VH-VL binders against q10491r548to677. Designs and how they scored, part 12

Target 1, 130 residues: q10491r548to677
Amino acid sequence: KVFKLGILIQNEKVRKDRLLSNREVGVILTSSQLMFFKNVYWISGLLDQLEDFKRSHSFSPCYFSPHLTSLSADYIIPLSDLVAYGDGSRIENELYSFSVKQKNQRTHVFSVTNVDELNDWLVKINFVST

## First folded at step 17 (VH-VL)

Design x2
Fold by ESMFold2, fold request of step 20:
Structure x2 (fold): chain C 130 residues (1-130), chain A 123 residues (1-123), chain B 106 residues (1-106)
Amino acid sequence: as target 1 above (130 residues)
Amino acid sequence: QVTLKESGPVLVKPTETLTLTCTVSGFSLSNARMGVSWIRQPPGKALEWLAYIFSNDEKSYRTSLKSRLTISKDTSKNQVVLTMTNMDPVDTATYYCARTLDEDDYSPYFDYWGQGTLVTVSS
Amino acid sequence: QPVLTQPPSLSVSPGQTASITCSGEELGDRYAYWYQQKPGQSPVLVMYQDSKRPSGIPERFSGSNSGNTATLTISGTQAMDEADYYCQAWDTWTYVFGGGTKLTVL
């Protein structure tokens, strides 16, 4: 099951502990994993399909092409014991960042342009994590 | 003493699936911030990273090959396994596994390498 | 798309200083890593995070990164330093290696 689909800016720790904004990545939150895609065309296509479905005013379920289980992720972060949190850091005046971390593992940082989208990611990741 | 050893077939036919096993010693696959990468080197050419897996099952795949690659581990056997589907003569290379360290969230790097195993794809 | 460019070869005499360069846009912000590979052998890490030397690597090896260029420097070069040297960077979960520099000690 998919709980959220979206696009995030991936942030990377580089020399002098600076947090560099990398490219946009597509993200799928499932019941067990965050799945990341460096080619956002597939995710953007899925988001376009969802928007087209909403415009059709259908009450039936939205079906995606290609089927979400057929997608090959570039990066995978398991949800077990994963915590998502905002750290108060602002990379740009227009960006809101959050972190995901498992105990004693790598911290991953992501950014969005909308605080409501930030909060939705935080709520959904923490809800799905066990 | 940290060691890694690759095992798998020497010769593979085109279209077949390659399965490589990395057996590790001197560290645990459960150690936080430690992982194993697969890296290949075609004869006379540069190194090419393929995938890694960390103790928590975080995984990364080389984008151009991600649809052909699956990486997994069995901590009880001290083994990391790579499968690569639809092999082609251009995939002929020496395949290495390497311990991958994550130090303070910077770029993970390869501090110990196995001796490598040559895989030849015929035809 | 990222590319790390190294000179394909470099020749030095014993005792001279060898400077192997690695250039790419990613190195402006990101750490460089260096690996030595002798003929028929596996790579060995010789420098990490630009300038840190792993245990067991001689003090004559040093590293730097300025602008878009990382440099591996071997002072007092010895015949045993003859090898291929690869630089490496990381960008958005993906590694890139340079093409390698063959160091010849004559």
Scores: ipSAE 0.835, ipTM 0.926, lowest interface PAE 0.4, mean pLDDT 89
Fold by OpenDDE, fold request of step 20:
Structure x2 (fold): chain C 130 residues (1-130), chain A 123 residues (1-123), chain B 106 residues (1-106)
Amino acid sequence: as target 1 above (130 residues)
Amino acid sequence: QVTLKESGPVLVKPTETLTLTCTVSGFSLSNARMGVSWIRQPPGKALEWLAYIFSNDEKSYRTSLKSRLTISKDTSKNQVVLTMTNMDPVDTATYYCARTLDEDDYSPYFDYWGQGTLVTVSS
Amino acid sequence: QPVLTQPPSLSVSPGQTASITCSGEELGDRYAYWYQQKPGQSPVLVMYQDSKRPSGIPERFSGSNSGNTATLTISGTQAMDEADYYCQAWDTWTYVFGGGTKLTVL
């Protein structure tokens, strides 16, 4: 099951402990994984389909074309013991950042431009990860 | 003493699937902040990273090959497995597995390498 | 897509200083790593995080990173230093290697 589709901005820690707003990435949150795609157009297309479907079939399962199973992720994070949290940090006073982390593992930082979107990612990631 | 050793077929036919196994010792695949990467090198050519699996089972794939690659690990066996589908003569290379470190939240690197295994794709 | 560019070859006489460069768009923000590969052998890490030497690497090996260029410097080059040298960096879940530099010690 897919819980959320969207586009995030990757914020990567670079030299001298700076955060670099690297690039936009497509993201699919499933019941078991966070899947990331460098090709954001795939996700953009799916988002458009999702919106169209919501307007037409509010009580039916959404079917995507192509099937999500046919998409190969560039990067995958399992949800086991995963925690997503925001610390109120703003990047360039424009982006809302949040972190995704497992115990004793690398902290992944992502950003969005909308606070509601931020909260939605936090709620859904933590919901599925528990 | 950290060691990695690649194993698998040395000859693969075109369109077949390559399965390589990396057996590690001297460290656990569950150790925090480290993982294993697969890197190949065609004869006389440069190194090319393929895929990586981290201790928390995070996975990354070379974008141009992600549709053909699958990486997994068995922590209890100290093994990392790479599968590559639809092999082609152009995939002929020495395949290395290497311990991958991600220390201090900076970019990862490879501190220990296996001896590599030459995989030839030919009919 | 990201590319690290190295000179294909470099020749130095014994005792001279060899400087191998690695240029890439993202090297201004990211660490460079270096590997030495001798014929028929696997790569060996010789420099990490631009300028840090792993245990066992001679002090004559040093590294720096300025602008978009990382440099591996070998002072007092010896015959045993003859090898291929590869730089490496990270970019959006991808490891990138340079094309390699063949260092010949004359």
Scores: ipSAE 0.880, ipTM 0.942, lowest interface PAE 0.4, mean pLDDT 93
Fold by OpenDDE, fold request of step 20:
Structure x2 (fold): chain C 130 residues (1-130), chain A 123 residues (1-123), chain B 106 residues (1-106)
Amino acid sequence: as target 1 above (130 residues)
Amino acid sequence: QVTLKESGPVLVKPTETLTLTCTVSGFSLSNARMGVSWIRQPPGKALEWLAYIFSNDEKSYRTSLKSRLTISKDTSKNQVVLTMTNMDPVDTATYYCARTLDEDDYSPYFDYWGQGTLVTVSS
Amino acid sequence: QPVLTQPPSLSVSPGQTASITCSGEELGDRYAYWYQQKPGQSPVLVMYQDSKRPSGIPERFSGSNSGNTATLTISGTQAMDEADYYCQAWDTWTYVFGGGTKLTVL
C-alpha cells in the first residue's frame, strides 16, 4: 500500500556542519519503507495519475501504471523505529525542513516548499512507522 | 579483527544472475552507523561502487544498475548478499565487499575490504 | 553523474614528494577519502575525511582539501608506496571514485 507520493529536496550534511540542498528526489511512502528516486519524472508521472484518479474515482483504490513494484528505487529507508520531525527551520530561507531517522542512525534531512506538505509528510511517515 | 570475505561463482553465463555473499567477522551487521558495500573493479579499470546495506537495513544502489541489483543481509549469519541479474561480459570484474562507515553524519567510507572475487561473464 | 578527476599517472623518485590530486565540484563541500591499491591486492584506506590517517598508515601520508581539489601527499616516497590511488567522495546516496592514479616510484 502506498500512503504518499511526492517530491522532496534532499539536504545533505557536509563539511562544517552545513546542510546542502542537493537535489529533488521522488519519494514513495509505502507500508514498509520509504523509497527514493533520483529521477523525479517517475514520481511526477505517478502524481499526475493520482490527481486524475482523485478526480474520477474518489472511493476506489488508486492503481498506477506502471506498477509501483516495477520501479527500482535508488535509496530505501525501512520504517522500523523510524521517526519524522520538523524543527521549524527553513533552509536557505525558502524550504521547510524535516528530519527522518532511526535511533542511533543517521539523520536524513529533507525539505519541501510548502508547510502543508511538510505536515502531511510528518503525519503520514509517523503514522506508518508506528 | 575485522574481516570480510566474498564468495560465489567465478564464472557466470550471459543473462544469468550473479549471487555473491559477503561473510563478515570482527563486527556485527547490527552495529549502528555501519554497513556493507559492494564495489567492483573491471580488469585494469577503476573502482565502481554498486550498492550498500546498513545495519538498519537502509539500502542504496548505483542508479545505472539499480534495476539489476538487490542487496540484503542476514545479521544472524553475518552475511550480506548481492544479486545482479542479466549479467553481461561487461560485468566481468573483481567484486569486493567492504565495511561501510557513516560516522558523525558525515560522508561514509570504506575502512575494511575483502580480498575480492573475480567474476568472469562468458558464454 | 558527479565525477572525480585524477591524473592517470604520476612518477616520483624515492625520497621525493608525491602529490596526487582529485578534482570535483562536490569536493568543495564534502570530504575526500583515499585508497591505496597495490597490484593484485584489495584497496586499503589511507586517508579519510580529507586529512585523517587510519591506524597503521605512515605519517608521510597526508591529505588536504581546498576548493574543489583534494590532494593526497606522500612525503619521502618509498618504493613500497608504488600503487594505484583512488579518491572517493559521497553524493546523494552514491559513492563516487576517481579514475585512479598510478604512482610509480623510480
Scores: ipSAE 0.875, ipTM 0.941, lowest interface PAE 0.4, mean pLDDT 93
Fold by ESMFold2, fold request of step 20:
Structure x2 (fold): chain C 130 residues (1-130), chain A 123 residues (1-123), chain B 106 residues (1-106)
Amino acid sequence: as target 1 above (130 residues)
Amino acid sequence: QVTLKESGPVLVKPTETLTLTCTVSGFSLSNARMGVSWIRQPPGKALEWLAYIFSNDEKSYRTSLKSRLTISKDTSKNQVVLTMTNMDPVDTATYYCARTLDEDDYSPYFDYWGQGTLVTVSS
Amino acid sequence: QPVLTQPPSLSVSPGQTASITCSGEELGDRYAYWYQQKPGQSPVLVMYQDSKRPSGIPERFSGSNSGNTATLTISGTQAMDEADYYCQAWDTWTYVFGGGTKLTVL
């Protein structure tokens, strides 16, 4: 059910169209939605489990059953008709931004610290949302 | 004329799950950049936002309550439903639903409010 | 946890100007929103995005945001303006309301 998890910097549109580098958020990409978590401290064990999964060379989603009740999301974006795109804009020095949007809905902007992570988020979000 | 109306039980026992329904008219739950929030107000106290759901099923939950809350909608019935588990006497409040507008990706805000429904959790 | 601080009460005479403040770190970058709640009634939006007035709200209502303080100003205050006023901000997909200011017109 999990295709990717990690930490993103959430960017927020504020007065005068400024894009604020707001805070780190935990993110889980599932088969149907992006789940966001303001408390990032709980995901370290999940990241370790995902890394162990990747070393086994499996391409199937992993299941985190023992932690389902502890994974109450703060924010949820459904993947139906969602497009993720990178614009290369740097919000803060050495950050790479991307956006997710459904037609005529809110655009959400996020930043990561390296381009490989950016591209991996884009590919996986667009793959699952299609 | 935009209207929202809350319905649900008046009295709830501790530990029970509260289910509230917001019935809307004068707008569609499918309208882009429109959503519905639940906001509560304990007697004599300030407003407290709980959750929202938008037309595209984006959802947000108040962090301190997220493990107790589930929000959903049924567009064909013009209804938004909130469930809140494990009710306690401190959850006694008037519960409002409000139309939530997203204008230009800024903070969504509440332009129309229902009349509210008082939910009392027995001691 | 974000906090928006409002004075708990404010009294003005009819015809005077009422200035209700709302202070918090969130308001340094973010818009403020204001709601009026008369006794026994639901809240009503009276100001959005700091200074924009919804249709049907009298021109005597105005708003500003400078530094980390938003201000709702009511010029020529009338008895019908007696109400509780709440400010609101939004940060990382969630809301915070101020504690409310009870405006008394005496």
Scores: ipSAE 0.848, ipTM 0.937, lowest interface PAE 0.4, mean pLDDT 89
Fold by OpenDDE, look of step 18:
Structure x2 (fold): chain C 130 residues (1-130), chain A 123 residues (1-123), chain B 106 residues (1-106)
Amino acid sequence: as target 1 above (130 residues)
Amino acid sequence: QVTLKESGPVLVKPTETLTLTCTVSGFSLSNARMGVSWIRQPPGKALEWLAYIFSNDEKSYRTSLKSRLTISKDTSKNQVVLTMTNMDPVDTATYYCARTLDEDDYSPYFDYWGQGTLVTVSS
Amino acid sequence: QPVLTQPPSLSVSPGQTASITCSGEELGDRYAYWYQQKPGQSPVLVMYQDSKRPSGIPERFSGSNSGNTATLTISGTQAMDEADYYCQAWDTWTYVFGGGTKLTVL
């Protein structure tokens, strides 16, 4: 089951302990993992399909084309012991940031453009990982 | 003492699937902040990273090959497995597994390498 | 696709200083790592985080990073230092290697 699709901005930790906003990535949150895609066009296409589905007011499940199983993720994070949290900080005074972390593992920082999207990611990631 | 050792076929036919196993010792695949990467080197060519897997089953793949690659681990056996489908002569290379460290919340690097195994793709 | 650029080859006489450069925009903000590979052998880590030496690496090896260029310096170069040297950096869940530099000790 897919819980959320979206595009995030990755904030990579670099020298001197600063964060670099350098790349948009596609993200799929499933019941078992976070899947990341460097090619955001795949996710953009799926988002368009999702919007079309919502506009149709259909009560049937949303079926994506191509099938999600046919997509190969560039990067995968399992959900075990995963926590997502925000610290209220802004990246470059434009983006809202949040962190994703597993116990004793690297912290991943992402950004979004608005607070609603931030809260949605936090709620859904923490819900699925619980 | 940290050691890694690659095993698998040394000859693969085109279109077949390559399965390589990395057996590690001197450290546990359950250790936090470390994992195993696969890196290959065509004869006389440069090193090329392929994939990694960390103790938490976090995985990453080379984008250009992600559709052909699968990496997994068996912690109880101290083994990491890489599968690569649809092999081609261009994939002929020495394949290395290497311990991958992610310390101090910075980018990982490779501190110990296996001896490598030459895989030849030929009819 | 990020690229790290190294000179294909470098020659030095014994006792001279060898400087191997690695250039790429990724190195402007990220650490460089260096590996030594002798013929028929596996790569060996010789420098991490730009300038840190692993245990067992001689002090004649040093590293620096300025701008978009990382440099591996070998002072008092010895015959045993003849090898291929590769720089490496990180790029969003991906590792990038340079093309390698063949260091010849004349």
Scores: ipSAE 0.879, ipTM 0.943, lowest interface PAE 0.4, mean pLDDT 93

Design x2
Fold by OpenDDE, look of step 19:
Structure x2 (fold): chain C 130 residues (1-130), chain A 123 residues (1-123), chain B 106 residues (1-106)
Amino acid sequence: as target 1 above (130 residues)
Amino acid sequence: QVTLKESGPVLVKPTETLTLTCTVSGFSLSNARMGVSWIRQPPGKALEWLAYIFSNDEKSYRTSLKSRLTISKDTSKNQVVLTMTNMDPVDTATYYCARTLDEDDYSPYFDYWGQGTLVTVSS
Amino acid sequence: QPVLTQPPSLSVSPGQTASITCSGEELGDRYAYWYQQKPGQSPVLVMYQDSKRPSGIPERFSGSNSGNTATLTISGTQAMDEADYYCQAWDTWTYVFGGGTKLTVL
């Protein structure tokens, strides 16, 4: 089951300069993992399909083309022992950041364009990981 | 002593699936700061990273090959498995597994390598 | 897509200093790692985090990273140093290797 799909801005920590680099990535949250895609256009296309579907079919399952199962993720994080939290920081006075911390203490930082999207990611990630 | 050893078929037919196993010793696949990567090297050519799996089952794949690659691990057996579908002669290479470190949240690198196994794709 | 560029070959006489460069825009912000590979053998880590030597690596090996270029330097080059050398960096979930440099000791 897919709980959420969208585009996040990855705030990659640059150890050498202690800076963050930003890259848009596609993300799919399933019941078991977070799937990441370097090609955001695929996710954008799916988002468009989802939006179109919502406008036309409010009480039916959404079927994507291509099927989500046919998509190969570039990067996968399992949801076991995962927690997502906001740090209250804003990037470039435009983006809202949040962190995903794994059981091995690895922390990933992402950003979104608005606070509603931030809260939605936090709620859904934590819900599924619980 | 840290050791990694690759095992699997040395000859694969085109379109078939390659399954390689990396058996490790001297460290645990449950170590929070350690993982295993697969890296290949065509004869006379450069090294090419394929995929890695970390202790927490975090996975990453080479983008150009992600549709063909699957990496998994069995911590109890100290084994990491790589599968690669739809093999082609161009995939002929020595395949290495290597311990991947992420010490103190620094960028991962490969401090120990297996001896490698030559996989030839031919009809 | 990220690419690390190395000179394909380099020749030095014994006792001379060999400098192998690795260039890529990602190296401006990220660490470089270096591996030595002798014929018929597996790669061996010779430098990590730009300038740190693993245990067992001779002091004549050193590393630096400035701008978009990492450099592996071998002072007092010996015949045993003849090998292929690969630089490596990290880029968003991906490891990238250079094309390798064949170091010949004349």
Scores: ipSAE 0.865, ipTM 0.936, lowest interface PAE 0.4, mean pLDDT 92

